# Ledger of designs, part 20: miniprotein binders against Peptidase M20 domain-containing protein C757.05c

Target 1, 375 residues: Peptidase M20 domain-containing protein C757.05c, of Schizosaccharomyces pombe (o74916)
Amino acid sequence: GPLNFGYLSWGQHSILEQDSVQLISHQSLLPAGDNLISLHKSLVEIESLGGNEVNVSDFLKSYLESKGLTVELQRVSSNPTVRDNVYAYLGSQRNTKVVLTSHIDTVNPFLPYYIEGDKIHGRGSCDAKSSVAAQIFAMLELMSEGKVQEGDLSLLFVVGEEIDGIGMKTVANKLNADWEVAIFGEPTENKLGVGHKGNFRFDVYAHGKACHSGYPQEGFSAIEFLLRQCVKLMDTDLPKSKLLGPSTINIGTIEGGAAANILAAEAKAEVFIRVAEDIETIRDIAEDLFDTEHSEIKVIQYSPPQYLDYDIPGMDTVVLAYATDIPYLSDRKMKIYLFGPGSIREAHGPNEYVTFSQLFEGLNGYKRMVMYNLR
Key: E = the ipSAE of ESMFold2; O = the ipSAE of OpenDDE; V2 = 0.75 times the mean of E and O plus 0.25 times the DockQ between their complexes.

## First folded at step 9 (miniprotein)

Design h03 (from h01 with Y14R I35F K68E; at its last look DockQ between E and O 0.59; V2 from the best seeds 0.00; counts 0 for: pae E 8.5 > 1.5)
Fold by ESMFold2, look of step 9:
Structure h03 (fold): chain B 375 residues (1-375), chain A 89 residues (1-89)
Amino acid sequence: as target 1 above (375 residues)
Amino acid sequence: DKVEIEVTYNGRTREYYFETPEKAIRFIKMLLRRFAKRGAKEVTITVTSEDPEELERLAEEIKEALEELGYKSVEITVEGNKVTITAKE
């Protein structure tokens, strides 16, 4: 007989009903027409392509101040455009136990807001304005429920995550606020991110001495050298990470030589290693193979694997396939979580969306994570 | 059987997981050669395996590799499904 996936239908229906009831219960404490969906709409309708975030920052300042929060705009740059991070908290205590944080820039191109069925479309509707809206309403609802007071919780929204990370870098260097827990918002399908593999990308330039191929003893083949070293690299057994899975090696391109009858004077390879564990040892291996009298390495990217906190009972987990701003804060002594509505698969495409149920489930997830970490 | 290896040198500890003992031993031998080139005075390796026969084989191969690299004091300690190999110059 046919497969019964009733739990999927039941789960979707149950989530929507629960979130709708909760929203209705809280709406008497908010201005008319001010709810999670209306805030999300306002955010998505404001174009905030990377480098053009000022309007969404100004909107957030006004909105959050209207909710009784103290708001600081942190200037990241003024040229060619004004770009401000947004930091908000209750009262005058800038240091809080928990910070909810996400980014307010989006990738290109802008896509208009519209609703189709259960989907809310628009650039940034998923990545990451869904997290921004859900985090804001998590704080507002916890405030109205009397569960959050001065010193407990803050909101931090940064520019530039999709481009250069300058927003969070500026926070790390110059905001001068302290937290015990940071909860980062990105599309994780409302699952706790356990981490992501590191990236080690490098180019290898091999150098030889050209000669007639009939007399190879008079020269040195750059191609032959490079091929042999690449095979040695690929034959290296790399460990698996218990949490992140296996490391992988990809020789993405290889090229060289001038003609079939001439030993190659030059050769190049582009190598990408997705690192599960011990990037230092992997770099040592690459340097032993390629940083020699016959070749050199040019490092393009060198980012270690990132591990996160995922200790909240009953929440599902996921290994992430994408990078975040988290490394800019990873040296601090605090817990770091990653969680947010929607799927990264939809986030950067021409048909970006988040569903109503994902957005409300995200709101409830952030409330749960905050409460867990406040006690 | 999966093999877990924990390596400590210079006060830093790293954990590795392998799907087979053969992959584990190849990697650890390569790693130990690199530590020896760096002048490591003491290395501690802890191997965890559910297969006691494979655990013993791995421990002996690691000990032999350390002795070949010139470590003069190589001791093996067994505790349950774990073996700790400590090598000193």
Scores: ipSAE 0.013, ipTM 0.492, lowest interface PAE 8.5, mean pLDDT 86
Fold by OpenDDE base, look of step 9:
Structure h03 (fold): chain B 375 residues (1-375), chain A 89 residues (1-89)
Amino acid sequence: as target 1 above (375 residues)
Amino acid sequence: DKVEIEVTYNGRTREYYFETPEKAIRFIKMLLRRFAKRGAKEVTITVTSEDPEELERLAEEIKEALEELGYKSVEITVEGNKVTITAKE
C-alpha cells in the first residue's frame, strides 16, 4: 500500500506582534496653562519627523476634542508606521467656507525645545508648528468671540509635506470636504504669499557593467555616466520667472559603486529642482538626460509653481522661493492664501526659531484673514 | 532682466526672463526642439529687449531654429523693443 506521507500542517502561529504603542497618556502633555505659547510648546516637544507623525496627530485629536471640536483622523499610511491627517470642525458640517491648514511633520534632525530671550527654539518651532498653533488659537478665539459658527471654519493638519506631500495628496483624493477658501500655514514672516516656486524631485538610477579598473573597456561606469549627466543638468539654462526668480537645482545625494578598483555597476542620485516657471519643460529636460539606455528617472514630487490670493487690505505681501502642499488642491475652485509666522531662512537650520511676537502676530493675521473671507 | 520671452504654443502662454541674450537663445532653442517633438503646429514667440541689436540677433537666431525644425511661414513683426515671431507647421 502507498505510504501516505501526511503533510504536517505547520500551524501558522500568528505572532500577534503586540505593537506596544506606548499610549503616551495625552493628558500628561497638556501644560497647566492653556494658551498659544503652551500649545506651541507641546507641539514642538513632540517629535514628528516625516514618517513618524503619529504622536502629534494623536495629541492634536485629543486636544481639539477637548475644545469641543469634531475631529477626524484620515489614514494616510499604516506601514511601517501609522500616519494620520487631522481634520477638525464644529458640529457635523464637514464642508466649511474657510479651512486653516498646515503640516505637522518636520525635517531631520529633531531639535529640543528651548527659549532664548524672545526666541522659541526647536524643530518645527517655525516650520510649521507655529502656524499650526496660531491657526488653532485663531479658530478657538473666533469661536469664543461668537464670530464663527458651524460651517464657517475648519482645521486641516497634514503629514509628509517635507517629503512628498502624501498627506495633502490623500486630502485631495479621499477627504471629500469642500472649502471656498484655504489658508495655508508656512513661514512667510507674517506676510501674504503672492506666489511660490514649484517642486520637481526625482531620483536617477544609472546602470553599468562592472569590470576591473585596469581594463575599463570591458565595462561601463554607472558613476561616470551619472556624473556627466548631472553636470549637463547643472549647466542647463532653466526657466526663470520675473516674480519667482530663477529655477534652482540641488543634487542632494550621490551614491554607487563597490570599490576604487572596480567600474561601478550601479549609481543613484536624488535631485531637487525648485521650479520658477514651466515645470513641464524642466521635466522634459530631466527625462532627456536621465531616461536613457544607461539610466532611468523616478519622479518623487511634481508640483508646479503657484500664484496665490493676496487681496486682503492692509496686509504686506511676499514672494516665496519654496513650494508647499498648495498644488495638490489647485484644481479646486477656491481662494488660496499662504501666511504664517517666522522666516523660512531659519526653518531647516540648526537654530530654527520663532519669536513670541511673530507667533501672536500670526494668530492675529489668521483671525483677520478668516474674518475677511467670512464677509 | 535684460531679455524677456513670451512663448505661446497649443493655446498656452509662458513668460521667461533672462539676464543675458546667450541664456535666452540657448533656452528658446531647447524649448523649440521640445515643441517640435510634441507636434506643436503653431508657435508664437515674443522677445523683449532694451538692446535693439541684440533683439534683432535673437529674432534671427529664433527664426533659423524654427526653420531647422521644419516650421514654415515664419513671420517676424517688430514693434519698438519687441519682436514677435510666428511659425506654423
Scores: ipSAE 0.022, ipTM 0.541, lowest interface PAE 4.0, mean pLDDT 87
ESMFold2 (binder alone), look of step 9: mean pLDDT 81; pTM 0.783

Design v01 (from u02 with E4T E6K E8R F14W Y17T T19E R22E L29K R33E A54E; at its last look DockQ between E and O 0.01; V2 from the best seeds 0.00; counts 0 for: pae O 14.7 > 1.5, placed apart)
Fold by OpenDDE base, look of step 9:
Structure v01 (fold): chain B 375 residues (1-375), chain A 89 residues (1-89)
Amino acid sequence: as target 1 above (375 residues)
Amino acid sequence: DKVTIKVRYNGRTWEYTFETPERAIRFIKRLLEYIAERGAKEVTIEVTSEDPEELERLAEEIKEALEKLGYKSVEITVEGNKVTITAKE
């Protein structure tokens, strides 16, 4: 009779390494001393609306110097206020293999710091002072562990990302530091960005002729013209990417006129298009609509969509619907990563927050990314 | 199967490892666009894969990408589990 060789099913003991998520009790996360949470709190409590970053830049200089780093303040502008980028490194080697970079400016309005359960609230708590704090602690921990030396890692914190990218433009043109790898900090839900949309930001100025509203034929309403052209823009089928999704339009501000009984002689809108593809065509559409007999367009920001490095094993990836300062360094021959704690969906909202877990995961993410790129 | 891509241009060498060929090819196409925009006159790409059919497919897709970017001289050399692609303007 045929010998039935019993197949011994080798039980693959999947050692589920239960990552013991030590539930660090919320009480132990209260900033007793100099830690990630206390630094993040200090950063968030300092108002740093775009154009008013001086206090956070000065704080960062003092803090990073207290940690034994060499710190340079790069003057971006002096009027109406001092605006400085912060560049920090070990010793005297300004060129480093890796740079951790993020922005220190925030959108309007300022929101106070507070904790609600596992959520840390405040303006910039997510965008992007969470990345700033986590990047700093990634450097400090790697230094303490003896894993980074002079020339390996630097920190770069820039102003004006939320406005026009003037901080990073100043880095690109004047800082004269070289890197092999740049790791940008933005809210990516602790995933590697595979790419992000571009920025097309522009102001529209419409010009009319004032008259009494009872005799509208004697004038031309700048407001009516602007509104009609804005509707045409919003109804336009803009270029879309399979990777990045649709291009999206925000008419962020609208102003004009003098009174209800007068046709508006002047009107203005501030517009922001998140560009998924073909920024040239989107610009042409905007110029055709707003460069007219009755209006002019002023381009504030013009940055195409970006594709990023995401080659780090075992890290999740994400497509990002927003743009960053990355395009201003695109002429440099380096790897560019985008990673940070929190969600961009909360970043500009009235309830902006990051969680404690996201912040610590962000720290660990940056450490991993640095160590991968130093190999 | 894991794909390793080594790219050399302008005196730099970058090495990437991907878990899938589809991820590798999407990445390398974008990287080549990035390199071309920066005026790289010569690019060398080494692709390593344990699957010879995948290796051949990747090489052809990379060649087509280089040709679309304006490189006129594209040479492919196959040695075992490694393909070397050299492109010149």
Scores: ipSAE 0.000, ipTM 0.169, lowest interface PAE 14.7, mean pLDDT 87
Fold by ESMFold2, look of step 9:
Structure v01 (fold): chain B 375 residues (1-375), chain A 89 residues (1-89)
Amino acid sequence: as target 1 above (375 residues)
Amino acid sequence: DKVTIKVRYNGRTWEYTFETPERAIRFIKRLLEYIAERGAKEVTIEVTSEDPEELERLAEEIKEALEKLGYKSVEITVEGNKVTITAKE
């Protein structure tokens, strides 16, 4: 492409050169001066720290309506602040084959927008307003090219992903729209996310009978029992996934006993397993070891691994190390993809950014994924 | 070298840490322009640095930036290695 390192330089060079004709043509099918970069800037400059999303929701309603879309605000909460999800589609058909979806809240703290070199800085510039902007322009370009019709494609932007997931939870329970394919936007470096490990966290409470340590035949040590069972767990070969790798075990805390000269009447461990595959088998193993006459289990967290669709030809894939809102929709019979500009490594940090090329590649990726799934 | 800036705006407090005073001043100038564009009536900035000469320079640059943005009442108070700049319209 042309040698430019900024929006204005790129735009001016493209107008003067023959090889910029296609971009000029796409610009003329959209309002003058309205483009992917200007939308991204507008989104990033609107502070939408989790719990404070109303201004970005209102902006999106106005913006998307100005593009001829039907827009519904779904009220998630009103107190202490108004928090609205945004659902947009063409015409009156609320059910669509494909939905492009991402979140409009950001993590703390706010970081102001600025451009430095090929990087666009700001809170949310990567996670996830880059995906939001790219998804919107994917739809707008497909509309202007005549490639999507009423019932084909919708946009869904939710609040609260970074804090409580209430936005997508409300969608799952109350939006009453159906899709065959959902494409979630998160920073995946423009690669298809294949999935992430699940979480199985439980506490073990072991019970013994106290007595003086000099007369151990009169009691039963809860600590000694718990230690032996924990070692057995750590030595167990847990299910592994070719795609996600091995399950892992962390015994995060262990405690018990009253004094050195007393057999322990009680002991407790907190166990966290990152589940690669077959959480039910892992639960059976844990229950066999710890749900006994001497101990009990309290399940704190039980979420199976998430596998995603990644069948778009020619697109690279990645295993995710982070959670998303996807589980709130995972009980539906549909394809679910995860894809978006930028890297999670930069996203929550003090120097969050996305590059110009990542944004445009993301836009093209979303168009490709939509067209593949509409065929 | 390390600089901590706390900003109070709209009843919220945000805290930022920078490895150099140059990064701190570039950041705070951008943030103050954002805040002023949103019509803030009052903003409070606390700057903490172990270098007293740099602390004084940062405080003056922040005061000048606030005055250029139209704040009429800009006060600086000093407490050890921390200065507080309070700006009101």
Scores: ipSAE 0.363, ipTM 0.783, lowest interface PAE 3.4, mean pLDDT 87
ESMFold2 (binder alone), look of step 9: mean pLDDT 82; pTM 0.803

Design v02 (from v01 with R23M; at its last look DockQ between E and O 0.56; V2 from the best seeds 0.00; counts 0 for: pae E 5.0 > 1.5)
Fold by OpenDDE base, look of step 9:
Structure v02 (fold): chain B 375 residues (1-375), chain A 89 residues (1-89)
Amino acid sequence: as target 1 above (375 residues)
Amino acid sequence: DKVTIKVRYNGRTWEYTFETPEMAIRFIKRLLEYIAERGAKEVTIEVTSEDPEELERLAEEIKEALEKLGYKSVEITVEGNKVTITAKE
């Protein structure tokens, strides 16, 4: 008899009514008192765009001192504003087995703190004040549990990661603290980073000769030159890694010229290459394109791709397509981990967020990582 | 329709781009609350959109938000696809 293929009626997916995201008033969802969520809120509500981190550094100093930590402010720069790294530890032992570290600067533009359902929004809510808050509470909880003593664990929060790594460069050169293990906080979806891309950031200055646009043969357009060289860069087959994927180019800014009827005498671009492999070759390509009769290149950041430690049992792993401050400490003989709450895909966006669950999972992750490395 | 909002207060300037006017207005209202809480005496907002009706709507909603926050002098200037709103305490 004919096999009656009964049409499985695909059940009516009840369109879950778009629950009107009632902007629940900020006050009602925050647990009362000093907790992970309230600390994270305080950090996110303090604007700390790269180059203007003073308020968050001062807040962190006061907060961590109130918790009984010794806190050092490491001066990175004083002009135009004070920029300080924050280094905190128990007692007098500056050298610790483990350091929990993250950055306290954020990208432009600032986004105000708000809650939408399970999402905590705001600039730095994910990148990387989620890691900062979770690292702090990991230390505080481990201290309260009697699992961490003087010399076991420190906190290091740096400025300028999003710009040029000047904070961590200053640590590497001047802090004079030693660690056996560094745990870097970045949004990794609470997975251990197995590696990340490097960064090659540079500015291009193109020089031309102004003339009336009706007589272009009497001048040279810096803009036209810059655009043509940028197209050549974008069309270049850059080195690729099997692990880290392709190298990627962002021309983040472009400026120049005076008017539509004048050939541009000057033009500038700011370029960022995420380096998957062979940073030397990528640099040579950029220098060949932009160190010319009509242009100069200024290197802002030069950091090779990194391979990381991920030897912690029962933690998931991830490959990361972005760079961190890790390369500035890579010459040190220590284990380096990369871990933190949230997704980098949301970090620089207009809707940057971390979830409550991710933040608590991040806290537990850091505690686990610290305790594993103190064994 | 993409909306660009440029906010200036206390010597700072921030620029935002939104894919929808609804996202823009929700964001700017919250940002204005944040700015007001910090005692900004003067706020300038430049709104850019290719839709003139959208610009007018956004300008009025921003003005109402500023007035609700206690700004007494709110000036609106329209120049092509850009509206400039200046508020003073």
Scores: ipSAE 0.070, ipTM 0.631, lowest interface PAE 2.4, mean pLDDT 88
Fold by ESMFold2, look of step 9:
Structure v02 (fold): chain B 375 residues (1-375), chain A 89 residues (1-89)
Amino acid sequence: as target 1 above (375 residues)
Amino acid sequence: DKVTIKVRYNGRTWEYTFETPEMAIRFIKRLLEYIAERGAKEVTIEVTSEDPEELERLAEEIKEALEKLGYKSVEITVEGNKVTITAKE
């Protein structure tokens, strides 16, 4: 069918191990008509760098309405440009059992759309317009197959994920739609994300008493104290997670002192812990070491690890190394999945791409996840 | 051999940095084709390189690409370690 018409039919150039540097015209490689590949092309060619999403939102409204969906634009902001989330569903039932969701903004800088071999290049071609296109066609195919009806499935596309998450925050606070299952699209190499580590960042300020280094008994070295406490922290076995692996410690900066012949009156360290489990125990350890008569702790970031649903039989899993919009919905009573085409290694970089096979496998993955959760 | 390319069209400016001049020229030719296909009437490219021979080679490659794309007026300004190329239909 046309939903599998994403590969070029004349000699299979996009799926061969071709080492040619000769470029083929974009139009000669793209299938005719309205299909997964043409939708993906349209999305990628509409610039939507963060803060500049209005054109892609308007395109999606028109496109999804043309497919028979009810579409709501949710205003997130009007300054300096209009920024609208896009929410789409069948009929009049705004609450659905499953929502497919991803973001429609991209990172900087702009990268042009083009096809080279089996790769579709462009800013957002992987992160996350591949997920957007695949999610849309998952819904359209399930509709045409008679497998979803009003109240089953919706689409939610948000602005601002790569910057501040304002799109999904506005959804969480003001869309007033309920779901039992959310399937978030991000580049996971078409594997189920199981979760990601949390963040505990803090500064330590140590205080001493200056004196000549030849008479150390007359003072107290802030640097010596801070170094000893940092070594104790680094030697501590922090909680680990079977799914997420170990917590890790980075002492990113350390500074102090005035001169070599003076005991340091002040010292400071900046500490970043990637939290795999039990952030409260880690906080207690840090407080025992650094909230003392000789030092204070200033918490900069305190975010627990996130765990996701991954209970779909036969699908591979992955631990995520990056953040998503998921935390804005994580306090709701629902299942939350993370899945999408392509690799984070290609996303955000100067050579972003997704492959044709990754797109089609993503499409089929979304259909499988939806059907599993509607049964 | 780092090369910085700054491109302005449609009121927007983007800056790219490449580890090699070969990466830079492959990318800029692709970008210029994209821009021309979208109907840009004027495009400005600034190339910065610490290697004068590579800077001149890149400038000539860009000029030739712009002429092949149908731009009738291509102005080049040299300012030390950078070249500014402005193409107009």
Scores: ipSAE 0.164, ipTM 0.671, lowest interface PAE 5.0, mean pLDDT 87
ESMFold2 (binder alone), look of step 9: mean pLDDT 82; pTM 0.803

Design v03 (from v01 with N10D L31M K41E; at its last look DockQ between E and O 0.01; V2 from the best seeds 0.00; counts 0 for: pae O 14.6 > 1.5, placed apart)
Fold by OpenDDE base, look of step 9:
Structure v03 (fold): chain B 375 residues (1-375), chain A 89 residues (1-89)
Amino acid sequence: as target 1 above (375 residues)
Amino acid sequence: DKVTIKVRYDGRTWEYTFETPERAIRFIKRMLEYIAERGAEEVTIEVTSEDPEELERLAEEIKEALEKLGYKSVEITVEGNKVTITAKE
């Protein structure tokens, strides 16, 4: 059938005017008790910015143990804060046929939980605590239905996806668990990802010589150099994929200098390239531009684009413009799916949300995917 | 002097412009290593420069790089300000 290329054009952030949404406290309509919505609320209400995931990891351990699961905390780091991945399974069998996995860290800033009509708002409400909650309830419901036993299904929740993938890197290198199938949870609008772009994240440090701006020949502006090199990067024809579209560049931060009347001795930029194809060539372009006598490049994340499994009958498919932790497990001989509730278009925005319907559809999606792969 | 390099392999074509020949040659050597690791059977490189002496130098350095990577048949053609280097495994 025709591959409906949903081009995620990142363009029009319409600054919707801050209409004073009266917080109508619809606290009353959530069913009292332990359910998908209450778990999702509890997860979203816990701040878990990248590098500060301890509270959500501890919550998940306690919650999943209360459900009769065996829970392991995998230490990723201890300084400046404790950062733990959460791995949960039935009984004593650490190796399972299927793993449901997502990340528990969120981007900055934290946003409070609230409900607006059918929308559940808050940081991580969509990316990716919706997937976390739906994956947990998929396991719990399948257990209660007698459809999964020890060795069939596990849960893996990782830290630091939004930063550098250190959580999943630690899984890949040290967890020593095997799976036949991994189902990654990210906002896919409840569609199977056919593939996603890679991540090339790097910092640029430019070095100059300060002088009075009236005598610029006596110095060298690190800012001017950095700006000119960034323009060259943005004007470069980067590799593109027929499936994944173009590679895209975000210069997310720029800083430097001391005053308007002084040439900048130092400047820094943080850059993120969403890689459609040929990450090695993109890296070489960046290194050629930024590894110079006046600058250095520091690679933060290097993850190639991925092609995924989508062989589940009667589920819709989608091409994703963002990367995930999947590349860190790509050396493993397993099936890899990408699926989750909500839209990535809302995920890092000030109005991040998931709908009630999307969350329940996500739960049913995970149950379907698990049961298909256990056959 | 600006150097333009156009690389063709496995049905792909990439074009880059460098402000110095030294940057161009450093980049193309890394790219050729990458192409060789992928097992490309044929590579075509077009180098454009307004300096004929620099163009010859770049062509010879690229040829040497290809030979070191295991390409046995390296052909060089010069047309004005453009050198085309074709290598086969």
Scores: ipSAE 0.000, ipTM 0.171, lowest interface PAE 14.6, mean pLDDT 86
Fold by ESMFold2, look of step 9:
Structure v03 (fold): chain B 375 residues (1-375), chain A 89 residues (1-89)
Amino acid sequence: as target 1 above (375 residues)
Amino acid sequence: DKVTIKVRYDGRTWEYTFETPERAIRFIKRMLEYIAERGAEEVTIEVTSEDPEELERLAEEIKEALEKLGYKSVEITVEGNKVTITAKE
């Protein structure tokens, strides 16, 4: 069938037949030996929370060298903690046609590793150690099948994606390796990402003139003004992208006023627009509405949308609502894909998981994408 | 009903928020098993809920789970919509 090792039968059926307490506590559902599932377990159990990545980088160096790869650790920082990117390839040719890349840091807080049913739980089990494990095994399997040689394929695992992006920034500026194709791993439910929306975040500060609410002609309500302008924004047709869909607006907070019987002298809103296209037009619209005699804007974040390659036959596509490290490499002349196991919906929350089938399908997806781009 | 759980052990503190009490219960029981297997001598759990009946039920389930894991001293302190459970071996 579609599963490489029949692991689903082991997991699903075995849980029902074995003592459930023992299965959970001892993780007896895992296959023995060195395989995709055991590598994924090792990666998830090595904590890399909040930029504490040194142990997972050291593990990857040893693991990949044991598989016959040349491995470079790229020092990103050493104070207060050592943080190393991991770059691996066959032989001595550092430039490869294709690079498989993902990140090895995870968000907080800690989640313990465990298996329940078809789900593998743990912090990073989905985002993004599922991609890391699947990418590694894609390369190892292609090597063993004789389908990849020196100069074809490399692996790049970076630190800091969930925090500051410093890992990929350092790659862009200092690794000095060239690729024709980059395949980024993030949870896309094993679909090709067509792109992600940009971010335009700003605060609005509205100013009025306080007076008793029984005499409103003597003042000017900051709250009333702000509410009306926010409604105008929400009713505005913002630029759309055929690929990314519509831009969206979130009024995340709104506050103001001193008392019910007093016209508000001040009001504030925090606005977050997910930008599908033409961030400059969206900025002009926001400025027309909010940079007035009654209010001003403070821009907090201003990031254009990112478009990706998705030209691999037979693979489904998806629009992503989250940002990635991809923009740090977007100035390079190469194809850039985004693909990986699992769903972002659960990934940063308290119930992070990936399924066995998602891992194996991700592995096969990466092999397919690599072979398509090496042809 | 939303439930927030803070867990402290071995100098680490983590906070989790769940959409339902049943998700919170399943998680914390698993987390406590993990903590106990690592040999933590002391663990503190803080539970916050807007439902007083669920808060009391969660606290008792956490206490029972800790006692089953071998913690001998389990103290519960209640403050409004928050319960603190402290367990010592």
Scores: ipSAE 0.423, ipTM 0.826, lowest interface PAE 2.9, mean pLDDT 88
ESMFold2 (binder alone), look of step 9: mean pLDDT 83; pTM 0.814

